# Ledger of designs, part 11: VHH binders against Glutaminase (glsA)

Target 1, 327 residues: Glutaminase (glsA), of Synechocystis sp. (p73903)
Amino acid sequence: MGIGVNSDPKVVHHQSIPKPNAMAIANYRAITTKQWQTWVEAARLQALNGKLPQYIPQLSLVDPGNFALDIGDQNGIIYEAGDTDLTFSLMSVVKPFLWLYILHHRGWQWAEQKVGDRPSHLPFNSVEQLEQDGGYPRNTMVNSGAICLAGHIPGATIEQRCENFLTWLNHTAQCQLWLDQELLASVHSLPNPRNLAIAHLLAAKGYVEDATLALETYNQLCCLSGCLKDLFKLGLMLQCPQPPLQPDTTARVKATMAKAGLYEMSEAFFRRTGFICKSGVSGLILACLPAPSPTIFACYSPPLNEEGNPVAPLALLEFLAEFTSRN
Key: E = the ipSAE of ESMFold2; O = the ipSAE of OpenDDE; V2 = 0.75 times the mean of E and O plus 0.25 times the DockQ between their complexes.

## First folded at step 4 (VHH)

Design a13 (from v17 with S98A L101D E102S Y103K H105T K106L Y107E D108I; framework vhh_vobarilizumab_d1)
Fold by ESMFold2-Fast, scan of step 4:
Structure a13 (fold): chain B 327 residues (1-327), chain A 120 residues (1-120)
Amino acid sequence: as target 1 above (327 residues)
Amino acid sequence: EVQLVESGGGLVQPGGSLRLSCAASGFTFSSYGMAWYRQAPGKGRELVAGIYSGGSTSYADSVKGRFTISRDNAKNTLYLQMNSLRPEDTAVYYCATAQWDSKGTLEIYWGQGTLVTVSS
């Protein structure tokens, strides 16, 4: 049948940040330049074992040796490496900001009627998971949740909906993202039967009005592109929200990232490290780090592991977690 | 266990060519990405070229169009073909790979290095 009846999908409990297994607060400014250089070299070597995504042709053609890293806080950059002028698409890194947009404009009480807050142990594009959940998306970081929310962005056309979101995001984060039209054409060039099935199931179950409008809006949002400075500013918006954004709204977004931001490994990684992360298949990890001041980790390296997480950014986070646990 | 042995370095005039080899043993060579690094006198180590799992390659901007990285999985050997050599290419060249152990520790393996001198 493809549906679960063991829980009411309309009953959503208050979303909260899970407690990490260990809470060591590191002073990232105490890390030496030589230590950073050693970690960057090790991470880039490990990335040689990763692969470029083949299911989006434009992403399969990037230089796999591309690398850029910013770690910093509201007082500035702590460490920077690589080519910070490289441009990339957000892909799934857009999902936390789509969630933030919906929470800011519609509120939590409305949003919980459309999407859940539970972790997923199946792949991010699983139709089976959505079927088991009766068409109610598990959380906002899986494709079904993001497609659902994209269907509720106001606008007369797909293009107007994307523009409304982009204008809000650029203004709020003080960044300069743009829609990469060539990448969008590349996304359209190969079929994505799982995302299409997800969109149709959401419409059939009444969670979106128009499957095509929801899916195509989502596709445009994933193709929003920028540079490392833009990604860092997006992280600052999550860690240091400015009015009219409310701290409780960004806290809800970070709670979902802790549960689902790194696909299947999300909850275990957060519980072990305390790091709140979101990855994207273009090679991005954006992370919110525990520290005396709100700290942002923004890293770009295209090669991915088997789960679809970027190898070098993830290796760097593992080195930081090990350093934090020893100090 | 893991061993990387470079060869093929030497003295060459500007504009000349050299081919470096790295003989690998002690691991399943075809399953891992490989890289060439270099260290010039008085400078830090830099990545020159990488060959990724699945065959994709990457090059430092300073060597693009002049150097070619390749591998022979049947011979467990990594190569670097260096053409149009310049004095600034003078360095010790190192073969490298990285592997995660069963406990999640990253192990980095380096060869001993092979000296390339480009001068008249």
Scores: ipSAE 0.472, ipTM 0.803, lowest interface PAE 2.5, mean pLDDT 88

Design a14 (from v17 with S98T Q99E L101T E102S Y103R H105T K106Y Y107T D108H; framework vhh_vobarilizumab_d1)
Fold by ESMFold2-Fast, scan of step 4:
Structure a14 (fold): chain B 327 residues (1-327), chain A 120 residues (1-120)
Amino acid sequence: as target 1 above (327 residues)
Amino acid sequence: EVQLVESGGGLVQPGGSLRLSCAASGFTFSSYGMAWYRQAPGKGRELVAGIYSGGSTSYADSVKGRFTISRDNAKNTLYLQMNSLRPEDTAVYYCATTEWTSRGTYTHYWGQGTLVTVSS
């Protein structure tokens, strides 16, 4: 009773967190270079059946053969392949870090008033889901949750809000992300009526003060760009947080990724593999892997499957899951 | 039964050109992405060029601007036009595709390969 009024973020209710059916704990350093090369070759071949996103013109013009992979831990890179100098936008991969920013600065008790932690079985940009939920976003990995949280970043202007977030993220992760202005112009070049409807519904129901400010801040955050080394460092920040970041805060972010990080397949994939992932429509998967040492998987390949997940990064994770289940 | 048969390899001098062909059968060719890989003596296989089912193309940096991948869906044939050939392009060239199976897995198909030798 007395302790009951002091909510402990380490106390997890069974129904709030997906439980993996099989936890594969593997020594990824034991995998041979020849095995990695074989998997990379197969994954890149599978990507030939993927498609580039057509609703963002700049992303539709990217070379679909682009590829970069890092797998590693706090002790360094285990395996690296492809062109590590390629640059890409985070897109939806920014969402876990926006959630981390809000949790770090505002805390969970404030955050839960604005966004839930339940999985969604409807598309990541569903207006219908938000309407059914009375304007309360299902989780932070769908567009409604991320737009809502973007509306609560401090700053006098959209640009100042993006700068405040970017400065914190670069400092905390020790990376060098930048805002891709050309990509932002590309995002603005075609209408996005679903995201606009989401932003207006959030404002109408009182979850954000200004629909335009929330949506435009979110758009800028999605256009934050970097290279493979930056993506790997973002993963390292989630797996191996340093003060002032709290391990229970990063654990909460990873719990949401397990439920919703790969769109409709998130919970099933996590339950089968134990891999905690977030994808982005530019061709990214960032994953936290179970291992004796906290392991990061960072992969870029633009072609997407029907669900919107990158084909080659997902294929590599499937090869890893099968390998770890047999060893 | 998926079959891929490469042709057009041979001996060529540096700066020369060759056109490789891959005759495909046993699947709906127009619905599948296709690729050219190569394997030089003592090296692993590397992706040279890809052509996606929608017509988009990709190239390895080492061949970009010199090689052109194309397809003729009416003839079920994949092509690789190789210009400004270098000794480093000497390799066995393989035609490849992938098929999504009813069991939820990918099956990879490879041709037998065609040898390209670039020497003076």
Scores: ipSAE 0.046, ipTM 0.563, lowest interface PAE 6.7, mean pLDDT 86

Design a15 (from v17 with Q99E W100Y L101T E102P Y103R H105S K106W Y107T D108R; framework vhh_vobarilizumab_d1)
Fold by ESMFold2-Fast, scan of step 4:
Structure a15 (fold): chain B 327 residues (1-327), chain A 120 residues (1-120)
Amino acid sequence: as target 1 above (327 residues)
Amino acid sequence: EVQLVESGGGLVQPGGSLRLSCAASGFTFSSYGMAWYRQAPGKGRELVAGIYSGGSTSYADSVKGRFTISRDNAKNTLYLQMNSLRPEDTAVYYCATSEYTPRGSWTRYWGQGTLVTVSS
């Protein structure tokens, strides 16, 4: 069965989540199909101003017009649009689930020795921030934190570590993620000197045992792939955790997402909207929305803005925030 | 002062061709994605073709292989080459672009539209 270590649920330290500015709770089921269609059309038009990532060749070749959206809760889908059979890689969307895995198996007291929970206002791949912090990663949503945690997944090899994580995640979320070997080869085809420097600094300062093992495990996790239904189920696991997953554990993951899930804009966006988000460079936003029922927003659209956040999913969240503030 | 002005619409027989143009002014055209939409009587506006600021293109399935979107950044002009026209392509065609800020300030710009009628 499960491959993790036992954790004591009594040993809990709750992270503070910044309160959003006076935010109305919305009934998303009251939104008309015509309103959803209007927002989707507007968001897709906005996406024309975005660009595909060029530093991962396979991601530069996707159809920028690809689009898929699910909004729902534990009672089912509220609205669905686009091509729901499209497949995509998680990329940085894997980071909350890596954090969840480590917290579930090792516990918070162990984890806080390896990674912090403070926001970063420097880019997600900043070597400079890690140097300033003495090799201690600022939070789990920046590359240094995720690389550090990937180094602590149990397994004799990179492949076994990835398999152990993937098996646990698929089982816990009831999804069918898989490792995209072609995308992994694409990631390896171009050098990433910043991630390499991060991994070596973590090893030099004693936060991981093996820089190569940590970095290569992280690379494999970023290439885990699925479809819209898988992404929605991952969000449902965060919003509606089931035993043996502890609610305090998912709350801690969401607190970090609120601080750092959308790169430099994370805290400001959360404070304005109340939406807890994580983006990935393949074109994903997964969001936890405030509502009478815990609500999940899962959206795929490849074009990115200058910060690296997907244009159309972000535009849709802005439309929802405007709607909820008026209703 | 974003302004979009379409031209090139008209009457054409099934199987014929038309080229639509959109003259853009009031913004840095080369930095913006551009799109062609159409609206037939009794229907909503549908995206026909888009061209990203980087030059990548996308098309609705109904027009793929028949229509070609292109741009001339030196002339601030967007084009839609329409070949093998069908009666169902009859619509008002609109040129569009947009500005969006993360603070929820959003502006969509539309041209006045140009009518394309495909009939014998």
Scores: ipSAE 0.012, ipTM 0.457, lowest interface PAE 8.6, mean pLDDT 85

Design a2 (from v17 with Q99T W100Y L101D E102S Y103S H105K K106W Y107T; framework vhh_vobarilizumab_d1)
Fold by ESMFold2-Fast, scan of step 4:
Structure a2 (fold): chain B 327 residues (1-327), chain A 120 residues (1-120)
Amino acid sequence: as target 1 above (327 residues)
Amino acid sequence: EVQLVESGGGLVQPGGSLRLSCAASGFTFSSYGMAWYRQAPGKGRELVAGIYSGGSTSYADSVKGRFTISRDNAKNTLYLQMNSLRPEDTAVYYCATSTYDSSGKWTDYWGQGTLVTVSS
């Protein structure tokens, strides 16, 4: 680590992707089945200290013992555990793919006019942060950024916009996501005054044309649902993009995930581990791991910690980071 | 020093019932989730039941409807009520938790186990 003897605060440094303090290139295939089983047991034990989200009724009713894990690469699954038939909603895990969609269809130069790429140290649904920034969303991983981008998906109606996004995502990732109508009704059953205020502020400042269209499209995208295999394929799309999807486009999405994918802990975690992650309130972490072969970590476990990150998936990533730093 | 001490195991006939207890000390019991695991001869350890810090519970499919996990925070005690016991429930039953220390580390704690034998 640096001493910082010569540091000039007037010097402007531009870095699009944070550099990890250490980057261990690991052979994940060398990890024994017994080691994986030990880590899964310890992670699930830590998850006993997590809590289910209460602000979305359907998510508060899931079995907190649900668990599913895939780690693998383009050559296949390295390790699999839990119940792979479990289904779950993407929630905030949809945000990287919404960003990817916009970058692919509208380009970076257009996109940077609508949303920033700075980390946020306030909660993901902060109206105060958006007000301080004059209606310009801090990044695409906070609610304001995602609502803004959802407002710019092509389509005459909310349903058409969601369908256009879903069709593109399923085709590009070769997965079978669907819109969970019961979950969407559950989301609508309780007021969300913060997201409503965000959508209205975006419209008032000219970042979206229609607050209701933007917010409701965003709500539908968060309710897109799938299984572990679908989540793993979404990770493959980020790590191993196929034409016409550009590698520089997926690299930009991963850069934003490194800065903001795990809420306030994102930058510190990325700098320490090299792991690029996105969490979702349903219990998901999707991660892109450094390795000679681009590696995907896809994990589902509903209990969340105080920050809103899933306890068991995060614990597994911590075990894996410690292992790779020693090997 | 964190300690978990199980009791209540024994020999029982098929169809019988047992209640296991786990006396916990050395940590703020009410702040942490707790679990019951079991290990049968020649098999790996499996999660039987969990009670989460938020009050939610979870059960292995093999015991759903037969076993009930509960806790008494005033007594620092975890319970497992086992009904309609089967020969395949024969195992050593372990109480377990994971606690967060002041240095920012999670540490797992396990009791020594209590033997449950379901046999005629």
Scores: ipSAE 0.712, ipTM 0.906, lowest interface PAE 1.3, mean pLDDT 89

Design a3 (from v17 with Q99T W100R L101D E102S Y103S H105T K106W Y107T; framework vhh_vobarilizumab_d1; at its last look DockQ between E and O 0.49; V2 from the best seeds 0.73)
Fold by ESMFold2-Fast, scan of step 4:
Structure a3 (fold): chain B 327 residues (1-327), chain A 120 residues (1-120)
Amino acid sequence: as target 1 above (327 residues)
Amino acid sequence: EVQLVESGGGLVQPGGSLRLSCAASGFTFSSYGMAWYRQAPGKGRELVAGIYSGGSTSYADSVKGRFTISRDNAKNTLYLQMNSLRPEDTAVYYCATSTRDSSGTWTDYWGQGTLVTVSS
């Protein structure tokens, strides 16, 4: 009797990042250059067994041997490898930043009315999952959640919505992303019946007002492009937010990434490693790593595994996890 | 046991050509990507050319247009055709792959290497 209880069942604190099962306490600066070189070589060998995505023609034509890696923190780069001048599209890596944009401008109480924060056990583009959930997207890292949020970016046109998002992101992260118009035309060149069905279902159930506006805005955001330095700065924004961006807002985004950033493997990988990740089909993994200082892993390598995750970046994270579990 | 055996190295004059071969055994060759690496004296190993499980190829900028990677799945053999050779191409050339066992574990395999010397 009388021990304090929460009397409001609608008050939910979603800012805590789940704790990993394994404590990966690592000084990443203690890793030798020779060890990094060995891991990069092994990761690139595994990547020989990956495949380029065929459903976006421009991505099917990239050099599969493209590679770029930055690991670092607010004090600078710890290790760098590959060709850092290579450019790539964010694709699904844009989703955490779209979530961040919506949370920053509209707040969590508004956002929770449009999208959930539960893990998905079906593929990222599942129409069946959205139908089972009554049109309410499972989380912001699946296509339905991102399409829904893209529908709520302010702007009179698709292009103005994309520009408003891009201007905010470039200013806040201090990066220089641009919309790749050729890639956008490539995306439009083949039908995507699943994303079209998702957009129509969201509109039919009242989660977006205009299916076409939502889907086309989402398509433009996926085609935002940059280089390794831009990707690293996006990671710095998540790990070391600067005013007016609130640490609580970035913590919510990272919590969703831990649950859903690597498709079906997300929760298990996070619980084992403590690594908070988001992958994109262009060949990207952006990761927030546990350390004495907030650490960023930004890696580009186009070949993908069967789940759609980039082979070489994922292999590097597995080597890091094994190393940290032993040290 | 996975084995990779390189052959075809030797001494060649600048502007000459060589074809390297890698005989592979102990795994389902056609299911895995393959690569050629090289290591010049006093330098680390560098990826020269790769042939991916999806059929695409990749080349280091220094060899693009001069070298061609190919494979014969019926013979379990990887090739590297090297044209317009330069003194800077002097290195030990290694055949490499990574294969997955029945438990899902990836293991890297390297050949012993074949020496290519480009000198007059």
Scores: ipSAE 0.739, ipTM 0.911, lowest interface PAE 1.1, mean pLDDT 89
Fold by OpenDDE, look of step 5:
Structure a3 (fold): chain B 327 residues (1-327), chain A 120 residues (1-120)
Amino acid sequence: as target 1 above (327 residues)
Amino acid sequence: EVQLVESGGGLVQPGGSLRLSCAASGFTFSSYGMAWYRQAPGKGRELVAGIYSGGSTSYADSVKGRFTISRDNAKNTLYLQMNSLRPEDTAVYYCATSTRDSSGTWTDYWGQGTLVTVSS
């Protein structure tokens, strides 16, 4: 009685980074200080209409007026504004780097067995989508994908797993990230039933061994914190990878960001602006222009729009895109 | 048409107090965040205080503890209570907002400004 292994060849769609429209590489260094100031002012005005997240107490207590901006390239900072000494948590902005970590250590062939690379039309925390997909996470930027990958970081304990990741990331990106224990406590203070459901479903379907370990590891990764300089360096790592990090690995991560880094609006935003982005609920956007431009955009502004993305950083990226289109 | 009209500026001695008002019209005032900016002679414009659409406030470090931004939605008026004024607070103060139209486009609006002079 031959158990027909229906090997449905999961067509690994080679996620080719959508060829950005030949957007003329705008010389951002030609932009005047006055123009930058004007854009920052406008972006901050728009941010007055944003809101702080309420489901993580610590994030609701930050000054909504906090603002920090770095834009630069491999040669250094082009423009800086705000208070660059401010500290913040990465939250979902950690997801590209978790993806990078897994790709680097385990390879894409292994990874594709655990997580997909398709855009989502449902919210980033959708349990329904995961159920529909048989427990196979849609991509690494939604919570199911991130939780799944977090469950596969090597280490005997949750703390060790986080430390292994943190140490690697700090070394590779030359960052000084740290685990914010207060924030972690705040995350623990309000259970996230959707993430719990996601983790359990992943375990039930065999995508992770232990739901609790996977979820808690993910929570700790989200609570990794730093300053604008760290965020910029993380962007630099993606744009200008150095050995032993392979360029194809960072390219895959950036491709995923283009599809899912801003969740449902990712593809449209990328098409419109040319920026590959990852946003976080703490008020972060890390953005990159695809090759050949090595531009890195790092911005912190806590107020979020209805979609959960930082208002001021998005506005700034739109201004830049408009500028590029005109010049 | 969106209009912002500031009032309440004047000459005051160091340590004194002023209350600025901004009368707003031409948009749903209660739906949008508002801000006070100032521009001192020879300096750039700087954000002084903001009140967010949700009611939260933020202040520049230089005015924290001294200035209070508030709003009366029934009167479509924004206020800035300025206490313990210092000579370095001398500037033209501007009321500002950004509104979004049905297409999703943001437009910034500024008042004409009101002069605050702090001098002995």
Scores: ipSAE 0.867, ipTM 0.948, lowest interface PAE 0.5, mean pLDDT 94
Fold by ESMFold2, look of step 5:
Structure a3 (fold): chain B 327 residues (1-327), chain A 120 residues (1-120)
Amino acid sequence: as target 1 above (327 residues)
Amino acid sequence: EVQLVESGGGLVQPGGSLRLSCAASGFTFSSYGMAWYRQAPGKGRELVAGIYSGGSTSYADSVKGRFTISRDNAKNTLYLQMNSLRPEDTAVYYCATSTRDSSGTWTDYWGQGTLVTVSS
């Protein structure tokens, strides 16, 4: 207009445009600091329309404005924003790594007898889907699959089983996760009739030996906690497996994430972007990005959309997908 | 047309208080979260406080305990109560939101800003 300060509000349009199903060679290091700052600002504005989960009180008490972002590869961080010292629980983000653990220690042929690799037609916590499938869980990214696999972690006690998994994961990924005992106590104080029903159905159909053992082991795994650096290293392990991890094993985990890692939107998002993602209700997205150098996106922002995916991390992935289609 | 208009800025001494208002129109105000941002001279724009669509709030560490974000859905107005002001709070303050249409398209809206100066 005719004055340096316009009385009309400033308007910035960020349209979500479907992209062709093509993996592009991207140079994420070519993105300027100003562009990153603009994208983070836009993503955090979108997150104002997200909500904290109310069914886990400790998650509903988190600061909804918490934010942390790392994107990088084995050569280091490309861009970092927010408070990367914030800690969070992995929640559902642990599920790919439980799958990795089982595949690594038991092998694919054994593991496919316990859990499938197909998307679910019903919600991630559906007892009905499990009933329709005769107790055979659709995949490990839904609760039935994760509870089933948790019931097969070796150990004499629940605590030993969690410790075996935790110690292996920390050593293999070179991270420093821990079991958050305060969060676990909060989880124990909650009714979860759907997960209880899932665990009993798995036991009744012979997929786990002990429903209580499977469910409680799963609960402890979901309370494993860390900071953004730990999440980034978990992503590097998937993208750059080192012996004794086999590349075929991590490839199977990533294939399941592509089909089921973002709830209902998983397959469509993967087909459009090529990004392989897992979200968690604490506000996490971990993603493997197609690029010449194995690239990891790790982001924490608590507000969730109606499907349960974190709003700001998803917005950032949409911006990156648009960048990838041009570069 | 969506409009966001800030008011209430001005000159105040350290330790003083101001209340910023943001009059909103052109969208369903009660359905969307709102935020206050600020930009000091020579600095990037930073988030000060947010009020999320579910009603929860968040604050930058530098203002926590001193600033309060609130809204009045009947008046389509966002507020920022600023107490115990410090010279470091000197900035242009903006209200902002992002809305999503039925096609999934996000649009960001910003006000023109209102200047807050904290100085003797």
Scores: ipSAE 0.737, ipTM 0.917, lowest interface PAE 1.1, mean pLDDT 89
ESMFold2 (binder alone), look of step 5: mean pLDDT 87; pTM 0.861

Design a4 (from v17 with Q99T L101D E102S Y103S H105T K106R Y107T; framework vhh_vobarilizumab_d1)
Fold by ESMFold2-Fast, scan of step 4:
Structure a4 (fold): chain B 327 residues (1-327), chain A 120 residues (1-120)
Amino acid sequence: as target 1 above (327 residues)
Amino acid sequence: EVQLVESGGGLVQPGGSLRLSCAASGFTFSSYGMAWYRQAPGKGRELVAGIYSGGSTSYADSVKGRFTISRDNAKNTLYLQMNSLRPEDTAVYYCATSTWDSSGTRTDYWGQGTLVTVSS
C-alpha cells in the first residue's frame, strides 16, 4: 500500500488548469514564409554546440545539425522546414500519450490513486521528490509518474505491454511509430541508478506490483520512434481528438503538460506564453498553441540547453511568443 | 587548451571579397560546431554564420547568400568566404566554439579576432 499526497492513496485530486498571463492569440497562417525562414535560421544558430545526451550513447552520436519543423492545424500544414525524412525517438514525449492511454482505458478516478497532478520543484528524475511524497509520483510528466503508469499497462510480458500501447497509439493517431531496438540496447548499455531507485521505491510503497516490469516497459515506450509526420499526428490527436477519445481526457493531459512538460521551466513558460509543451531529450518539442484554430508545433533538433530542453525548438517558440505579444 | 587563431582580414572596397581562416588546436575539431561572430565599433558581438560537426550550415539573414562558411577537418581549419561586401560588414570577425564538461557546464572559446574594413 502506498502513501497518497496527504498520507492516503485514495485522496482524490482536482486541480485547476493554470491560466496564462495576459496574451494575444495570433493567426499563424498570416506569418510570411520569409519570417519563418529568418526564425528557423536564427534558432539553428542558437542551437550550435548545444549538448547531446551523454547518458544515452546512441543519442550522443546523432548529427547535431539535424532539424525538422511542422506547424499546422486540422486544415493542414502552415509551415514546414528541414529534413522531414529524419527519424527520432519520442523519449519523454511519450509521457503525455501514456497518460492519455491510462485515462482513456482506466479513468481519472483510478489514475489519481497512482499519480498526482502537481508541479515538481526538483528535476524530472528526482528520487528525493518521490521519497518526500511517500512514493506517490508528483505528476505524469516526471519519470516516477511515467514509470508508475507504465507498470499498469495490460500485458503478460514487457513486450506485449509495449505492443498493446504502440498498437493503440498508432491506430488512434493514424501514425506509424516503431520500437527502436538499437536505441533500447543503448539505453540498457549504461546504468540509470535514479530510474532504478524510482522503480524500486514505487514497488516498495505499493504503487506498482513489479519494479522491473514497470521500468523496462517504460524504457521500451521511450524508445518508440517516428518521423515529423508522426509527431504532428500525435499533436493533432491531443488538440483535435476523435471518438472514442473524449475532449475532457485530452484536456487533462494538456493541463499536466502546462504544469510539467518542459521540466523546471514548464509553469512559468505556460503562464507567459500560453503554449502547452512537452520536450524529449532526443531533441523534440511537441506543443499545443493558442490560435483561432487548434494549432500544433512539432520540432526536432538534437542540441539541448542546460535545463535539458531542445535549443532550436525552444528558440522558435520564444520568437512566436514575442510575435504574438506584439501582434 | 583550446586555441583559435583568425587570419585573412583586411581592407576591401564595397562589392569586393575576402576569405577568413581560423586555425583551431587543443580539442577534437571535427567533433564541434564552429561559428563566426563579428563586432562593429560600439556594438555588441553578433553571430553571423555557423557550421555543425556534420557539415550543415546556418547564417544570419544579413549575410545569407553573400557569405559561405566551410571547414577542413583534416587541417583543423574554419573558413568564411565573404562576397559582395558592404560598408556595414566592417567589423572585427571572431572564430568561436563552445564545449560542455561532464557536469553539463558550457564553456565558450574565442579567437583574438581579425579586422575587416569595407571602405566607402
Scores: ipSAE 0.364, ipTM 0.746, lowest interface PAE 3.3, mean pLDDT 88

